# Ledger of designs, part 8: VHH binders against Uracil phosphoribosyltransferase (upp)

Target 1, 214 residues: Uracil phosphoribosyltransferase (upp), of Aeropyrum pernix (q9yen3)
Amino acid sequence: MVAAVRVIGGETPLARYVLKVLRDRTTGFPEFRRYVRIAGSILAVYIAGELGWVEEEVETPLGAKAKELAPAGPVYLVGILGASLPMVEGFASMMPEARIALVAARRVEEPGRLKIEVYYSRLPRMFDGPAVVLDPMLATGKTVAEAVRLARDRGASKVVIGSIIASRQGVEYISSLYGDTPIYTLALDPELDENYFIVPGLGDAGDRALGVEP

## First folded at step 20 (VHH)

Design z7 (from y4 with F27Y)
Fold by ESMFold2, last read:
Structure z7 (fold): chain B 214 residues (1-214), chain A 129 residues (1-129)
Amino acid sequence: as target 1 above (214 residues)
Amino acid sequence: QVQLVESGGGMVQPGGSLRLSCAASGYTFSSYRMSWVRRAPGKGPEWVSTITGSGGSTDYADSVKGRFTISRDNAKNTLYLQMNSLKPEDTALYYCARTYIWEETWEGKTTEYYEYDYWGQGTQVTVSS
């Protein structure tokens, strides 16, 4: 694999706890949505290292100065509409000035090939800062790859992918197209089923996040 | 804290010139697109001009094209608007604003709009004889 993959479940037990809740078939709609948001916040902590930062001095209530960091410029979150909405909110809560872009895609019936169509987008005309593409499930990688392409075509020099669960197939697909695009995920699962769902996965993230039982 | 302060406005005769300045602080000025927006008496805000963070690309409203020039000095964190051949209809309160340009596409149909997340207090330009 050419793309760098960082599996957060190997770095903090909090990610494994979030995964336990999200994978559990008994987790209901309000709790599932809540933990998708928490996963987004965890991703923000880990993805922050890929974003550009500058030192800034601040004055404390004691009148003393401290050097801290601020974003070097705009940061764009690119949400794949559906289940990503709580995840995007969780990420944004950690970086409140991040701008939110949106991509909506649907599967198109094509013989022998999975084809996606982007039917709605809200994108900056120019990505004049890093783009973070967020999709809870990096399954085949087709939709995420299209979002990456849209960001790069609009000038993004840095694109990072965040997911809750990625498949090996999806990671390999992204690497074949965008080998220098880092992927951060809470878990990396080994396979897809015949309907392109990640296995063991967590079921349909969209259904579970939007009030349909798994 | 992001702060934008405009200056350089005043009264001028038709055909005259002014240069507006906008001093920026509290953020990495060179990383952000900036715009000039004006508000004439009794009118809503009107976009005038925009410039990328690097200064490499500019655009202008048709009403000012050829007469106004937007520029920036990233070493001094300052945005400029050179206004030549001024007309009475250029009379307005001029603001600088930090800018994002969005494209919203639905089923192949694209609408463009500007988002301004920070504004100055404005500088008055009055063109009269």
Scores: ipSAE 0.633, ipTM 0.837, lowest interface PAE 1.4, mean pLDDT 91
Fold by OpenDDE, look of step 20:
Structure z7 (fold): chain B 214 residues (1-214), chain A 129 residues (1-129)
Amino acid sequence: as target 1 above (214 residues)
Amino acid sequence: QVQLVESGGGMVQPGGSLRLSCAASGYTFSSYRMSWVRRAPGKGPEWVSTITGSGGSTDYADSVKGRFTISRDNAKNTLYLQMNSLKPEDTALYYCARTYIWEETWEGKTTEYYEYDYWGQGTQVTVSS
């Protein structure tokens, strides 16, 4: 099964503008973080469609009744540290009751392969609802895949991936492991370079978010 | 808005029984784990019991295991605590709380902790001869 990929940049010019700012090498870290946050908020709008909702009737200040939606249960955001931090905050600002889980992973260089090691996690013992895995850069897909695995293993009812930029390689990798996991991204870029950076991408999201100039 | 309202507390002699209730509203009750937590005079809060959203799994503190039973009626949005063989040391204010259970792992070392994002006002249980 091939994972469904929704490229939001094709659906709203706001996403393309966010990408313009983030891709621009002249964008400084304050603005970079700001627009990573905005990207998270945009993703929340679209990913919300994947989450469970129930109809609820509310009484307005006029005494009238209105039918609206409320979350069917807990929603978990799984942020992959550290560039996802503003992204998670952006998403959470749209769904304030979402629970925030964290995963920190590092790349371990081995001969012939790239290994991902999770050295820190704050996760529910068991997920009582859907998990949204958030990582600005879906490059090789290995880090995100690890977070997806953790969420699935811990009983997430549904896992959805949100990224700012995904590579075709990353999407294919996720699809090969978790074909039923929808991917929402602002952009889909065609390739990775020899250092596993997305091209054209936006550079190192972590470094740029933390104030390291390109 | 989320509301939790406990009831059923009172005074009972040692060896007696009480059944506490917690009425929940303002959210999808069956989707969330619920816990009973108690606070004795001069002591911090003590976890008593937890039940999953579906009611399929329960957990108890050692101090109450075998005597207390947590249950829920999701159709009535109500959490229960059946307390049997009550002891003076069970005297406390009992709270129901919506619950998340977290695991934090650092370099292979895992710690577990409970998050209670909503509490009731509590119901007083007094066990005395």
Scores: ipSAE 0.844, ipTM 0.912, lowest interface PAE 0.4, mean pLDDT 95
Fold by ESMFold2, last read:
Structure z7 (fold): chain B 214 residues (1-214), chain A 129 residues (1-129)
Amino acid sequence: as target 1 above (214 residues)
Amino acid sequence: QVQLVESGGGMVQPGGSLRLSCAASGYTFSSYRMSWVRRAPGKGPEWVSTITGSGGSTDYADSVKGRFTISRDNAKNTLYLQMNSLKPEDTALYYCARTYIWEETWEGKTTEYYEYDYWGQGTQVTVSS
């Protein structure tokens, strides 16, 4: 199987406006954080189609009944701690009943390659509903792949990935491991640099989102 | 409009039995784990039992194992607690609650905790001579 990739920048100009703000080197951290949140909300609109829904009847103030949709069960957002925090909040604002899970990872120095260690997580014992893994930057794909593995090991039958920018390398890596896991991203960029940053990308999403001086 | 309504409480002598019910509405009942939680006079909440959405897995506090049985009827959107061999220490207000079980791991060390996002109003169980 190959991972299905949906590039939202090709589907709405609003995504490209958000990308313009986030990519611009002059965007300060308060505004950067706000637009990471907005990107999360946009992802929620597009990713909702992957989630299960049931009809629900409600009574209006007019005393009439209407049939609408509600989530079929629990929905879990899995945030990659750091830059994903505003993104998770933006997504959750669109689906307030979603449960929030967390994964924190760090770089481990190894010769000639990037190695990732998950040192903290807050995960349901069992994913008894779909999991949406959210990371602003799908660069090498290694951290996201570990989050996907953790969710699937805990019973998630459906996992979806949301990012702001994905690299071709990162998409290929995920596809090699989890070809049945859809990827939604605002943009798909062609390259990684020598430090595994996405190019043209937007720089260090963590530093820019959390107010850490570069 | 999630609603949980407990019933079936009452006064009973030690060694007796009661069956509690919890009527659920406003959500897809079968998709969610449910628990019974009790609050004895002067004490904080105590988890009693939990059951998966499908009903396929159950678990119990040590203090009630072998005496209490949790079950659910997903066709009727109802959660049950059969309580046998009741003791005075079982006296409490019993709640049904919609439940998530979390595992928090720090540097390889894992702890578990429960989250309850909706509660009923409770039903009183009193066990006395």
Scores: ipSAE 0.655, ipTM 0.853, lowest interface PAE 1.3, mean pLDDT 91
Fold by OpenDDE, last read:
Structure z7 (fold): chain B 214 residues (1-214), chain A 129 residues (1-129)
Amino acid sequence: as target 1 above (214 residues)
Amino acid sequence: QVQLVESGGGMVQPGGSLRLSCAASGYTFSSYRMSWVRRAPGKGPEWVSTITGSGGSTDYADSVKGRFTISRDNAKNTLYLQMNSLKPEDTALYYCARTYIWEETWEGKTTEYYEYDYWGQGTQVTVSS
């Protein structure tokens, strides 16, 4: 099964504008963080369609009744630290009652392969609803895959991935492991370089968000 | 708007029984874990019991295990706490709370803690001769 990938940049010019700012090497870290947050909010709009909703009746100030939607249960955001922080905040601003889970992972280069090690996590003991895994950069897919695994192992009813930029390689990797996991991304870039950076990408999202000079 | 309203408290003699109820509204009740928490005078909140959304699993504090039973009726959006063999030490204000259980792991070391995002007003239970 091939994972469904929705490329939002093709659906709204706002996403392309966000990408313009984020991809621009001259964008400073404050503005970079701001637009990472905006990207998170945009993703929330689209990923909301993957989440469970129930109809609820509300009484308006006029005393009239209206039917609207409320979450069917708890929603969890799984932020992969640290560049995802603004992204998670952006998403959470759209769904304020979403619970925030955190995963910190490091890349360990070994002969012949790239290993991901999770050294910190704040996760529900068991998920009582869907999990949205948020990582600005879906490069090799290994880090995101690990977060997906953790969510699935802990009983998430559904796992959805949100990224700002995904590589084709990363998407293929996720698809090979979790074909039923939808991927929402603002852009799908064609390749990774020798250092596993997305090309053209936006560089190192973490460094750019924190103002770290290369 | 999420609301939790506890009832069923009162005064009872040692060895007596009470059944607490918690009426929930404003959200999908069956989707959330629920807990009973109590606060005795001069003490901090104490976890009493938790039940999963479906009601399939329950957990109890050692101090109440074998005496208290947590249950729920999702069709009625109601949480219950059957309290038997009550002791003076059980005297407290009892709250129902919507619950999340978290695990935090750092370099292989895990800690667990509970989050309660909504509480009721509480119902008073007094056990006295």
Scores: ipSAE 0.887, ipTM 0.938, lowest interface PAE 0.4, mean pLDDT 95
Fold by OpenDDE, fold request of step 21:
Structure z7 (fold): chain B 214 residues (1-214), chain A 129 residues (1-129)
Amino acid sequence: as target 1 above (214 residues)
Amino acid sequence: QVQLVESGGGMVQPGGSLRLSCAASGYTFSSYRMSWVRRAPGKGPEWVSTITGSGGSTDYADSVKGRFTISRDNAKNTLYLQMNSLKPEDTALYYCARTYIWEETWEGKTTEYYEYDYWGQGTQVTVSS
C-alpha cells in the first residue's frame, strides 16, 4: 500500500506564504517560530478530517438547536522534539483538548547507515485514540517512522503524519513501512543532500527555531 | 461541557457494602478511560481503580484489590464502583475522573503517572461502627 500524501501548498496560498517565510534564510528566530506555529494550525485544519468526530446537538442562546461536531475521543499529538514544539502548539490551539505526547530522538551515525535512537518519550501507556505525529521536516523519514512505530505499538487507532516539508525520499520510506499512514505536508521537496537535509527545504528547523546560528 | 456527577455514597458499618455511580455527560464516554480516586481526611488523593473505555481492562490499588470492582455501562454513560468488605480506612470522598495514563521514559528509565482532566464533586463514603 502506498501512503496517501496531501500537499497543502497546492490547496491554499496561505501555506505557500508560510513556506515563503520559513524557507527564507533571512527570517529570524522569533518569526520562524511564529510561522512554524501557523503551519501547525494549518495542518490541524486538514488533518482534522482524519480524526473521529461525532455529531452533537447544542442549544444556542436563542433556545434554538443546532447540530455540530465534537471529538469522538482523545486525540494525541506526538511532537518530535524540538522544532516541533511551536508546531504542536499551533495544532493544539485548533484542538485544545488534544493531548501532547513527546518523542526525542538522536541520529546515530553508523558505517553505511543512519540509526535513530529514542532517548526520551512521554507517551500514553496505551493510546485511546488517533495519534498525529508532528515533525517539521520529514527528511529521511526514519525519525518519523520511529514515532509512528511507537504510536502503533501502543495501540493508536490511527496514525497521521504532519510535516511542514517532506522529501520524496521520506515519503517513500514511510510508505514502505506504513502504507496506511496518511501524510500531510505543506510542501513536498524532491531530494535530500549528502547530509540528509531537504533541498531546497528550509535548513535545520531545530536550529532556526531555537536560535542556533549556522 | 464535560460533567461528572458521583452518587451512592453514605455511611456504612465495617464489612458493609456500597455501590457508587458516576454519571458522565458532555463527551463520548466510551472513548475514555475512567478512574475512581479518593481523598481521605488529612490525606492527599489516592488512586483507587481504572477501567478502559470499552470496559475490557481494569486495574486496582493494592489496598482495594479483591474488595472493590470497577465497571461501566457505556449505554448509560455511567461508571460504577462496587465496594465490598468496607473498612474504616476506606472512609473518603470518592471522585470519578476521566483518565489518561502516561509513561515517561528517559534513557531507558520509565515512570508512569495518571492525568485526570475532569472529575466530579465527589461522593462521601464513611465507614464507621
Scores: ipSAE 0.892, ipTM 0.942, lowest interface PAE 0.4, mean pLDDT 95

Design z7 (from y4 with F27Y)
Fold by ESMFold2, fold request of step 21:
Structure z7 (fold): chain B 214 residues (1-214), chain A 129 residues (1-129)
Amino acid sequence: as target 1 above (214 residues)
Amino acid sequence: QVQLVESGGGMVQPGGSLRLSCAASGYTFSSYRMSWVRRAPGKGPEWVSTITGSGGSTDYADSVKGRFTISRDNAKNTLYLQMNSLKPEDTALYYCARTYIWEETWEGKTTEYYEYDYWGQGTQVTVSS
């Protein structure tokens, strides 16, 4: 079973405009951060279909009743510290009651191999609702896969991944481990370079969004 | 709009019993962990008990274990606290609160904390002769 990938750039020109701004090497730090936030908001619109909803009847100021939808329960955003911060804010602005979990990871020195260590996390004891793992760049997929594992180990029955740009290699890696975990991304790019950057990508999302990373 | 309304408080003699209720509305009650928290005169809030959304798991502060029972009726959207063998030290304003339990892990060391995103207005329990 291969992970379902939904490429939002094929569904709305707004996603293509956001990508144009983010990919452009001349886009400055404040504007880059702003559009990472906007990408998070777009992801929320599209990822909403993976979340649980219940009907809720409301009474309008006219005294009439209407049936609408409300979240079925908690929704957890799992932000991978670094460039994801504005993206998480953008997503949360669309679903203000979403809970925010955090994962911080670092690369561990192993010659010829990329290894990830999670050195800080803030996670619910139990994911009693869906988890949305947010990382602007799904490059090798290793940090995202670890975040997915952490959520599933804590009971998440539904995990969804949101990214701005995913690589084909990262998608294949996630699919090899979690083939039932949907991936939503604005773009799917064909390659990683020798330094594990997505090509054509957008450069270093952390540097461009934050200027400083732990 | 989330609303939590506690009731069932009152004045009771030591050794007596009370049953508190918390009526919940504006959200899918069965999907959320709930807690009772109390605030004694001149003291900060003290966690009393918690229960998962399904009702499958409960936990209690040491000071109330064996005397208090948390429960919920998800069909009625109501949280309960059965309080037996009441002591003067149980005198407090009792709140129900919608709850998340978080674990922060730093360099392999884990601590827990509770987040309460919605509170009721509280119901007063007074244990006195």
Scores: ipSAE 0.649, ipTM 0.851, lowest interface PAE 1.3, mean pLDDT 91
Fold by OpenDDE, fold request of step 21:
Structure z7 (fold): chain B 214 residues (1-214), chain A 129 residues (1-129)
Amino acid sequence: as target 1 above (214 residues)
Amino acid sequence: QVQLVESGGGMVQPGGSLRLSCAASGYTFSSYRMSWVRRAPGKGPEWVSTITGSGGSTDYADSVKGRFTISRDNAKNTLYLQMNSLKPEDTALYYCARTYIWEETWEGKTTEYYEYDYWGQGTQVTVSS
């Protein structure tokens, strides 16, 4: 099974505008964080379609009845630290009752392979609903894949990935492991460089969001 | 709006029994874990029991194991706590709470804690001779 990929930049100019700001090397830290948050909110609009909803009747101030939707259960956001911090907040602003889970991982270079080590996690013991894995940059896909694995192993009913920019390589990697995991991204970029940065990408999302100089 | 309303509390003698109920509304009841938590006078909150959304799994504090039984009727949106062999130390205000269970791991060390995002007003249980 091949993972479904939705490229939001092709669906709304707002996503392209957000990408314009984020890709621009002249964009400063505060503005970068703001637009990462906006990206999170945009992703929430689209990823909401993957989540479970139930019809709920409400009474309006006029005394009339209306039928709308409520979450079918708990929703979990799994933020991959640290660049996802504003992104998670953006998403959560759209779904305030979503629970926030966190994963911090580092790259460990070994002969012949890139290893991902999770050194911190705040996760539900068991997920009682769907998990949305959020990482601004889906580069090699290895970090995101690890978060997906953790969510799946802990009983998430559904796992959905949200990124600002995904590489084709990253998407293919996720697809090879978890073909039933939808990927939502603002942009799909064609390649990674020798340092596993997405090209053209937006550089290092963590550095740009948190103000860390390389 | 999420609402939880506890009932069934009262005064009983040691060795007696009570059955607490918690009526839930305003959300999909069966999708969430539920817990009973109690607070005795002058003490902090104490976890009593938790049940999964489906009711398939339950957990109890050591102090109540073998005496208390947590259950739920999802069709009625109701949580229950059957309390048998009650002791004076069981005297407390009992709350039902919608529950999340978290595991936090730092460099291989894991801790677990509970989050309760909604509580009822509680029902008083008094065990006295």
Scores: ipSAE 0.892, ipTM 0.942, lowest interface PAE 0.4, mean pLDDT 95

